VH-VL binders against Probable Brix domain-containing ribosomal biogenesis protein. Designs and how they scored, part 9

Target 1, 224 residues: Probable Brix domain-containing ribosomal biogenesis protein, of Pyrococcus abyssi (q9v200)
Amino acid sequence: MMLITTSHRPTRRTRSFGHDLERVFPNSLYMTRGKKTIQELLMEAYDRGYERLLIINVWKGNPLKMTFIKVHPDDWGYLGYLYLHGVKLQREMGFRGLNPIREDMPLVVTTAKRVGLDHLAFAQVFSELTTGKFVPRGDKSLLSIADKYNTDVLAVIERHPRGIVVNFYRLDVTKERAVGPLINVKIWIMEDGRRWDYKEAFGIKVKPRRKEGEAEEGARKDSH
Short names: E, the ipSAE of ESMFold2; O, the ipSAE of OpenDDE; V2, 0.75 times the mean of E and O plus 0.25 times the DockQ between their complexes.

## First folded at step 2 (VH-VL)

Design a04a (from a04 with light chain S95D; framework fv_anetumab; at its last look DockQ between E and O 0.35; V2 from the best seeds 0.00; counts 0 for: pae E 9.7 > 2)
Fold by OpenDDE, look of step 2:
Structure a04a (fold): chain C 224 residues (1-224), chain A 120 residues (1-120), chain B 111 residues (1-111)
Amino acid sequence: as target 1 above (224 residues)
Amino acid sequence: QVELVQSGAEVKKPGESLKISCKGSGYSFTDYWIGWVRQAPGKGLEWMGIIYPGDSDTRYSPSFQGQVTISADKSISTAYLQWSSLKASDTAMYYCARLSGELLDAFDIWGQGTLVTVSS
Amino acid sequence: DIALTQPASVSGSPGQSITISCTGTSSDVGGYDYVSWYQQHPGKAPKLMIYEVSNRPSGVSNRFSGSKSGNTASLTISGLQAEDEADYYCSSYTDSSTYVVFGGGTKLTVL
């Protein structure tokens, strides 16, 4: 499915996140980035038969961005980006040592029940990014969906107060709860111009981060 | 001015129902999450849940899930916290607060609080 | 379960600088910079003092500052004044939490 790597000099947590993704994307592989260029990674991905290259970018020691690249000798290109609020690792969700999926099965991408249009849109985008199969949730159970499409793994798009969440289910591990990793997305951008921003979606007015040291006018009164 | 104004103090008996309110003004009420925070006497702050008045999306703390109901009426810019059956242990100060910040992690505006006393 | 640990109490003399710590687990709080601090005087509602580790809302004195190192966030109050005597709570967003978590609170006494 995809070759997964990181930016240069990843933290332990970022590496762990990469490994977690390896465990939920069918027939995928996490590779240490080392000093490899993107071109080298693409070549390697192609040689190995992967359709996607995923690069996890690090910010302040944590996963910040997921970059998806199409792997094709004649048509390689960036597909899109996910900007993250954060992630919860599988181990943090109580799951350790999950085996990667090496059986031929699709990644089914669906949503929680009763989600909004933005969630549906993102589910479609996420399926495109991952080469997954988008399946509308409706009133169906995850088990029912999984059975229908002969898969043990589902990415479920969920509502979140602080963005959109991607959670992963491994039904071969447990049918009761998600195994993760949980990905909290704040912004997604596709190369074709489609985008979503949680600030716009939720009407959040975030004051620009004041540069450290710019005394608010109110602080000026206390200094005199 | 942006403010949250809560309903007055309540004195109740165990088993009684109660609904307290939080009215927002000075901002777009539907565009901000409202949270409820409990503070038992002499104790710390406890997050109970949040609601987005725009669509009434509601999230509860696991500790309060099923124990209370959070709702909102956007037509009057009011959020509610209610109990079907009060317990003595529900005696506390209850605050509503508006979430703000990059990740909605900070309560930037607070109501004045509603004291709920449950005693036999 | 996410938990933020604060000292139960801290004290200082007027004019001194004091620091209140807020420590989370690496798995819960992580390395993200989403820590807030609240001041609460007796009988009053909490007031946001710091958000996102180190940012001050409008109207908050520059005597209040926030920082973070590892899994520990810190609120520093410089030039301690009698009016600073209050309870202080930290809070944090986590990577996957759908809720806000508060610390246990710290009582600051100005001697």
Scores: ipSAE 0.034, ipTM 0.642, lowest interface PAE 3.9, mean pLDDT 88
Fold by ESMFold2, look of step 2:
Structure a04a (fold): chain C 224 residues (1-224), chain A 120 residues (1-120), chain B 111 residues (1-111)
Amino acid sequence: as target 1 above (224 residues)
Amino acid sequence: QVELVQSGAEVKKPGESLKISCKGSGYSFTDYWIGWVRQAPGKGLEWMGIIYPGDSDTRYSPSFQGQVTISADKSISTAYLQWSSLKASDTAMYYCARLSGELLDAFDIWGQGTLVTVSS
Amino acid sequence: DIALTQPASVSGSPGQSITISCTGTSSDVGGYDYVSWYQQHPGKAPKLMIYEVSNRPSGVSNRFSGSKSGNTASLTISGLQAEDEADYYCSSYTDSSTYVVFGGGTKLTVL
């Protein structure tokens, strides 16, 4: 479904993350960036029949940003961006040696059973970015959803204190818990103007009226 | 003005129930996570769990899962820590703390603490 | 969950500098820049001293500084004063389901 690569000069952790994504995005391929340009990557993705190009950027040794690009020879374009608090690799979740999914099955994108409106919106956004199938959760189990849509792989959007989490399940590996990677999203932006920022969603700076001698909440965000 | 005020000290016997409170004021209570931290006599800080009062999303450390209940009543800006059956080992100081949206995952406001003593 | 590793105690003389370490993993200290430090005097609630690895809240002396290398964060106190004698705790965001992890604490003694 997608060609996965990195920015130039990736770290080992970023490459591992790319390979983990290859193991949960059906019919996807991780490719070493090398000196390839975006135009060259798009043509390669098109020639191989991929619908998306995913670029993972690194900052301070960790994956920081995921850039999703629509693949088309004449009408390609940037679709959106995820900015990350961080990731947890499959091996850090106790899973090693998983094989990529080469069977013809969809990625299902759903949510935990009890989430907010922002999580539902992101589940739809994530399905658009990945060409996944958005399935509203309701009271359904992950097993029943997987059976209905004939898939073993689900991306489940979950609430997190300071962000939105994507957990990947591979029900062919285990039915008991996520296998990863875990993606902790702090900001998402779509090129069509839709966006979300965890600071705006979870709280605002509270400047106490006539506060006497107590420390302000933070120097980095002193906007009153 | 912004503060967390905890309920008073408690002296209990093993097997009794207890619910202690943490009332927030001077800010939008439902917009911030509230965490609970235990400190046994002469010991360090021990993370217990956290709640988002806006929708009661609650997460526990593994050490406390099933041992306590964390809850909130957003209509009165109050979070709670509750035991159904106290043990002598529950003797400790208990703090509530607010996770700051401005400081990006730091506890900027702490309650004064509630001393819980469990003895026969 | 695994508590962050801190030395049990450190000591220094007035005017000297000391450093308290805080070692975690790639799931917390190493993977994120959300490390904070708290000072606790006897009988008092903890006080936030450093957040986001190296930032000081307003009202905290510039004698307190923070840094990180790999999986280890450090709190440095320069120009030690008697009032700095306290327990110090590090804390970090963690991508585990508990979201927060604390260090075991370090008792600072000013000689």
Scores: ipSAE 0.006, ipTM 0.532, lowest interface PAE 9.7, mean pLDDT 85
ESMFold2 (binder alone), look of step 2: mean pLDDT 91; pTM 0.927

Design a04b (from a04 with heavy chain L103Y; framework fv_anetumab; at its last look DockQ between E and O 0.03; V2 from the best seeds 0.00; counts 0 for: pae E 9.2 > 2, placed apart)
Fold by OpenDDE, look of step 2:
Structure a04b (fold): chain C 224 residues (1-224), chain A 120 residues (1-120), chain B 111 residues (1-111)
Amino acid sequence: as target 1 above (224 residues)
Amino acid sequence: QVELVQSGAEVKKPGESLKISCKGSGYSFTDYWIGWVRQAPGKGLEWMGIIYPGDSDTRYSPSFQGQVTISADKSISTAYLQWSSLKASDTAMYYCARLSGEYLDAFDIWGQGTLVTVSS
Amino acid sequence: DIALTQPASVSGSPGQSITISCTGTSSDVGGYDYVSWYQQHPGKAPKLMIYEVSNRPSGVSNRFSGSKSGNTASLTISGLQAEDEADYYCSSYTSSSTYVVFGGGTKLTVL
């Protein structure tokens, strides 16, 4: 499915997150970034037969960005970005040492019940980013969906007060709860121009990005 | 120092109109949401609504939609809560509070409260 | 819509640890970590004590801690002091039309 790596010099937590993703994306592999360039990573991904390259970017020691790249000899390119509020690791959710999925099965992407249009839109986007299969949830159980599509793994888009959550279910591990990792998304951006921002969605006003050149005039007045 | 200062206690009769105020100082007033919270005597906190003074974007709790009006005057760093016609049930302490991005939109700064008493 | 339920009252002796629970009714709690706690003394405005389930704002005593398990958030006060006697409210932001919700409050008595 995808080759997963990180930015250069990842923290332990970021590496752990990469490994967690390896465990929920079917037929995927986490690889240590080392000094490899993006081009080298793409070549390696291609040679290994992966369709996606996922780079987890670190900011201030935490995974805060996920970059998805299409792997194709004739059509490689960035697909989109997820900006994160944060993540909850599988171990933090009570699951340790899960085995990667090496069986041929699809990643089903669905939603929690009674979600909004933004959640549906993101579910579709997430399926595109991951080469997963989007399945509308309706009133169906996760088990019924999984059975229908012959999969043990589901990405479930859930509501969150300040974003959108992606959670992962491994039905071969447990049928009762998600195993994670839990990904809290605050912004997603696709190369085709589609985007979503939690602040806009929830009516949180964003400070206008000060153009780089306009000096913080406001901070000077409080020092006198 | 960052602070919110509210107007003084009010004693009113049913049917009267009222507008109470909340003035911010020590920070950029236009860059933070201000919320209003009601607390009836001996009761809990109730969220009423929020306003962004920068553009006066206002959001109400469904329970308070149409019952009150929230407004702001950014020129004097003041938010307002008003009633067109008070009821006895409006008797309560009213707090204004700032939503803080630093604390992930929790209410970090509170006014001292305005007691509104509505009695015949 | 999310409703938050708290016990009406909790009591403890000085030096003890007490816990106040806040339980959400929403079944979609998969990533519900936007829980804040407020302390309110009689006749005073509420004070933010905990944000994001377990984080303390500047100036808040380390005796106050927060956690969450399932749909229940908890505020723990260790080394209980007389000054801790107050009402405590949990709150959460929602993605619904009810942007903010408060729990019913818990009266803490120090014996």
Scores: ipSAE 0.024, ipTM 0.647, lowest interface PAE 5.7, mean pLDDT 89
Fold by ESMFold2, look of step 2:
Structure a04b (fold): chain C 224 residues (1-224), chain A 120 residues (1-120), chain B 111 residues (1-111)
Amino acid sequence: as target 1 above (224 residues)
Amino acid sequence: QVELVQSGAEVKKPGESLKISCKGSGYSFTDYWIGWVRQAPGKGLEWMGIIYPGDSDTRYSPSFQGQVTISADKSISTAYLQWSSLKASDTAMYYCARLSGEYLDAFDIWGQGTLVTVSS
Amino acid sequence: DIALTQPASVSGSPGQSITISCTGTSSDVGGYDYVSWYQQHPGKAPKLMIYEVSNRPSGVSNRFSGSKSGNTASLTISGLQAEDEADYYCSSYTSSSTYVVFGGGTKLTVL
């Protein structure tokens, strides 16, 4: 499915998150970044038959960023980005030592039963980023969806007061609850212009910038 | 039978307040989004906002943010649209509509409409 | 909030096929498969005709079909009948803060 790696100089938590994703993305591999360039990673992903390259970053003040890249020898490109409030690791959810999924089964991407249009839209976006199969939830149970699509693994998009949550189920492990990792999404951006920001969705406004030689988006001045 | 029944037509003067209602029946009211759609005389459909009665999560079109209040009373399966001070330009037909859980992106059940006339 | 672009009017003779376009952006029509079409006769509430780009609800004639290419969705009515004379609106999810956007509407006249 995908080759999963990190930025250079990953933290322990970032590596753990990458391994957790390896356990819920079917036929995927976590690989140490080392000194490899993006182009070298793309060649390795292509040679191994992966359709996606996922890079996990930690950035100043933000716990994690996920970058999804389309794998193609001549027509590769960035697909989109998730900026995270945070993650909850499988071990923090009480699950240790899960085996990767080696069978050819789809990742199904669906939602909780009671979500908004933003969550439905993200479920479609997340399926595109991961090559998962988007299945609208309606009133169907996760078991009935899994049976219909012949899979044990579902990513379930859920409501959260300040964001959108992705929670992973492995029905071969337990039918009673998610195994994780849990991903709490703050902002998602697709290269085709689709995007979502929790501040805009919940009506949170930022102070307008003063017009006097201010730096770009990452810096603001607010006179005292 | 699944239906949305709206309150009756209103004739008002500018500056008056108004609260119109939309009562759902035949389904689990708290499990579906309810939207409000405005149609000025001879004009098209304009989306105003949407509410999830189960937890009162409410989203407004920017054109209507701060201009109206959308609310719900889940104990009586009723959504509301209200103005604190009507204007003549508020004269329109107002529809409530249910966002389908089966289709996930479409308004499958519409109320009959409430005609609001505001004349000076 | 920006409306989806539809032609103001379209006309056709009985038995012909006509197509109504609905053009948006990659943040709505182009980016999601959440396009719906509504028919509205004078004095009546809108009726859902097409959802998820191309699906018909139960009870809607198969003369109505939907499709999408790029940022443009299309409603096609084949075998045009007098009863098809109505206003038609497209609608889409949008990733902007508005959640839902309607097209400006198209008046279909059956000649």
Scores: ipSAE 0.011, ipTM 0.580, lowest interface PAE 9.2, mean pLDDT 85
ESMFold2 (binder alone), look of step 2: mean pLDDT 91; pTM 0.931

Design a04c (from a04 with heavy chain S100Y; framework fv_anetumab; at its last look DockQ between E and O 0.04; V2 from the best seeds 0.00; counts 0 for: pae E 9.6 > 2, placed apart)
Fold by OpenDDE, look of step 2:
Structure a04c (fold): chain C 224 residues (1-224), chain A 120 residues (1-120), chain B 111 residues (1-111)
Amino acid sequence: as target 1 above (224 residues)
Amino acid sequence: QVELVQSGAEVKKPGESLKISCKGSGYSFTDYWIGWVRQAPGKGLEWMGIIYPGDSDTRYSPSFQGQVTISADKSISTAYLQWSSLKASDTAMYYCARLYGELLDAFDIWGQGTLVTVSS
Amino acid sequence: DIALTQPASVSGSPGQSITISCTGTSSDVGGYDYVSWYQQHPGKAPKLMIYEVSNRPSGVSNRFSGSKSGNTASLTISGLQAEDEADYYCSSYTSSSTYVVFGGGTKLTVL
């Protein structure tokens, strides 16, 4: 599914977060960034058969940025960015040492019950970014959805007072609660121009939109 | 070694302006949000707002929006809280605090507080 | 407006275990574990005791523990000591609030 790495010289927590993601994205791998360039990472991702390259970096201290890149020899490119308020690691949620998923199964992306349009929109975006399968929640249980799509792993988009939360369920581990990591998203930006900002959504005075170029420049600087 | 040191107590009259300070040390000041919390005499804690000194991104509580200004000078690792015109009701202890946690939901380091007294 | 409700006061004898509750008014508090607890002695700044419902910062005694059930978070202090006498505040982000809200505080008296 995805090759997961970090910016250069990641913090311990960022590395831990990368490992957590490896455990919830089917057939994915966390790789130490080292001195590898983005081009080298893309080549490696391609050679290994991954469809996405995910780069995790620190943004404004604790908040994280997640950069998703499409891996294709003829059509590689940035897909989108998630700017995070922060994350809660699996270990902080009481789950340690989960095994990665190596079975062929889809990542189902769904929402909590009774969510707004923004949550649905993000669920779709998140599915696109991750090559997951978006499934409308409706009134269905997570178990029923998982059974229908023959998966043990679900990303669930949830409400949050300061953004949108992605939480992960591993039904092969527990059916009782999410295992995490919990990702609190404050802003997402797609390459196609779609975007969401929690400030706008919650009626908070938004600073003028930085020109699209600044986000790309920041991503490039952190990737080299 | 991580600490926040606030400016001294203030005694003011209604209508006067005031700016109090909070200086951080022992950590990268630009990498952590700083918040202000009000505590009126004998009352509880009130969240006022936060600022990220790195780029001066500022967020206010609705109750304090337009009532105060939060700012920072990263060159001297200092955050500020200011009033253009004080009221008697502004009499309180004011704390600055560093946000803790990945979700920015807790304050782990607190200043010693600045007592502001506004009286005729 | 979302409010966190705490008891005005609690008391206990040395060595006892006491619990302070923090109840959110919002029905949507359900799945969020963003509750913090602060201890404040008279004339002193608050001190973070618990974050994210149940996590202790470094240097905080293991006598302090946090939990949550439904829309109620709880701070438990075991082996109550005289030094524990203080005001305790909970704080949280709630599903209906974009900002941090504090509880009204609880005065703990050690008898």
Scores: ipSAE 0.015, ipTM 0.542, lowest interface PAE 8.8, mean pLDDT 88
Fold by ESMFold2, look of step 2:
Structure a04c (fold): chain C 224 residues (1-224), chain A 120 residues (1-120), chain B 111 residues (1-111)
Amino acid sequence: as target 1 above (224 residues)
Amino acid sequence: QVELVQSGAEVKKPGESLKISCKGSGYSFTDYWIGWVRQAPGKGLEWMGIIYPGDSDTRYSPSFQGQVTISADKSISTAYLQWSSLKASDTAMYYCARLYGELLDAFDIWGQGTLVTVSS
Amino acid sequence: DIALTQPASVSGSPGQSITISCTGTSSDVGGYDYVSWYQQHPGKAPKLMIYEVSNRPSGVSNRFSGSKSGNTASLTISGLQAEDEADYYCSSYTSSSTYVVFGGGTKLTVL
C-alpha cells in the first residue's frame, strides 16, 4: 500500500507508531527517514511500487501529524493531513511482536455501529488517503465484512468526546478486540478542500476557567 | 409497536412561523436518526435533513440549509421541523421517518404526514 | 451528488414481471450495498419494500425483489397485481456531503 516514514530525528515512540502502522497497512513498509529529502522518499516509494507515501511528523516527542502523498515521479502531490490528539501503541493495548501483513488483501475501512455523520465522512476520507476500501457499517459484524471482502484487517472509525478515533483489528490475531494502534484525530484536511476540526464540530469557543483555585497541574496529577 | 405520530394539518399565511412535531414511541428514540422528507403536491420525495436525537447532530440537504430548523426534545421523544417565515412554495406534505440503524438510505418507519398549506 | 435516475412511468398487465431501474454513480449505487426502495399509494406515507439492495422487511411480499449491477439498482415485481399500482422511489447512501439521495420516482400503472 504505502511507504511509511517519519520526520527527521524521530523518537522511539514515533518509530514504534510507524512500525505499528506497517503491521496494519497490508503490503506496506516502514523506512528509517535518516537524511532523506521528500524527493528521495518519493523515488524510493515509486521504485518499490507504492502508491502512497506517509510521513509521521513529530512535535515535542509525540507523533502529532500524518501527511499522505500521492506517489509519482513527475505528478506527485499532497493528498491530505491528519492532526492528532495522540496515539495508543499496540504494546500499550497488550500486543507485541505482530508480523507485518505480506499477503495480498485489502485494508477495509468501516465504522463502529453508533457513529455520527462526521465519522462516516472521515471513514471515506481515510479510505482515500490509505487506498483502503470504505464499507459503511450498518448492522453488520466486523467478521462478516472481513469475510465478504477477503481480508483480516479493518480500520474502524469510532466516536470520541474530543475527536475521531481510528482503531485497527487483525482478525487473524484475535476476533475479540482491536490490536491497535489507536489514532485520535483532532483535525483532518484534504487538498481538495474537504476538512474537519474538532473545535468547530464540538463548539469549543472558550477555554474553561478553573473556579476552585486549584493549580491546573496539581489537580490533574492528584488521583486515587 | 414502533410508531411516529405527527402533529395535525396546518393552514397558514405567508410570513407566519410554524413548528410541526413528530413523536416516536415503542423504541429507544435517542438511538436512531430521524429524517424529514417533503413532498409537494403531485411531486416526488425530497430529503430535507436529519437529526440524531441522542446528541442533536443535525444535517441539512443543501436545498434546505437556512430555510428550516430541525430539532429534537429527547425528554419527550419528539422531533421538530420549523420555519421562521413561511412561503407559498412551502405548501407540501411533510413526513418524518426513522432511519434503519446508522445507514442513511433506509427509512423503515414513517409518520402519517403533516399537510402544510400556505395561502392567503 | 445528482439525484438518482428512474423512469417516469412503467406499465404492465396482471401476471407479468416488470422492473424499475435506479441509476446513480460509483459514489452511491455503484459503490455501496445501501440501496432501498419505497412504495407509495395515493394519500399514504411511503412504505419500505427493499433495503440493502435485496433484503425484504417482514411483511413484504416475496413478489418484490431487488438487485444491482454496476451503477444501476433494479426493483422487480413478479406476478403483477392491481394493488401494486403506486409510485416507487429508490434511495441510496452517498459518499457526497449530502449523505442521502432519492430517485425521482416511477409511477407504476397496472393495465
Scores: ipSAE 0.007, ipTM 0.547, lowest interface PAE 9.6, mean pLDDT 85
ESMFold2 (binder alone), look of step 2: mean pLDDT 91; pTM 0.930

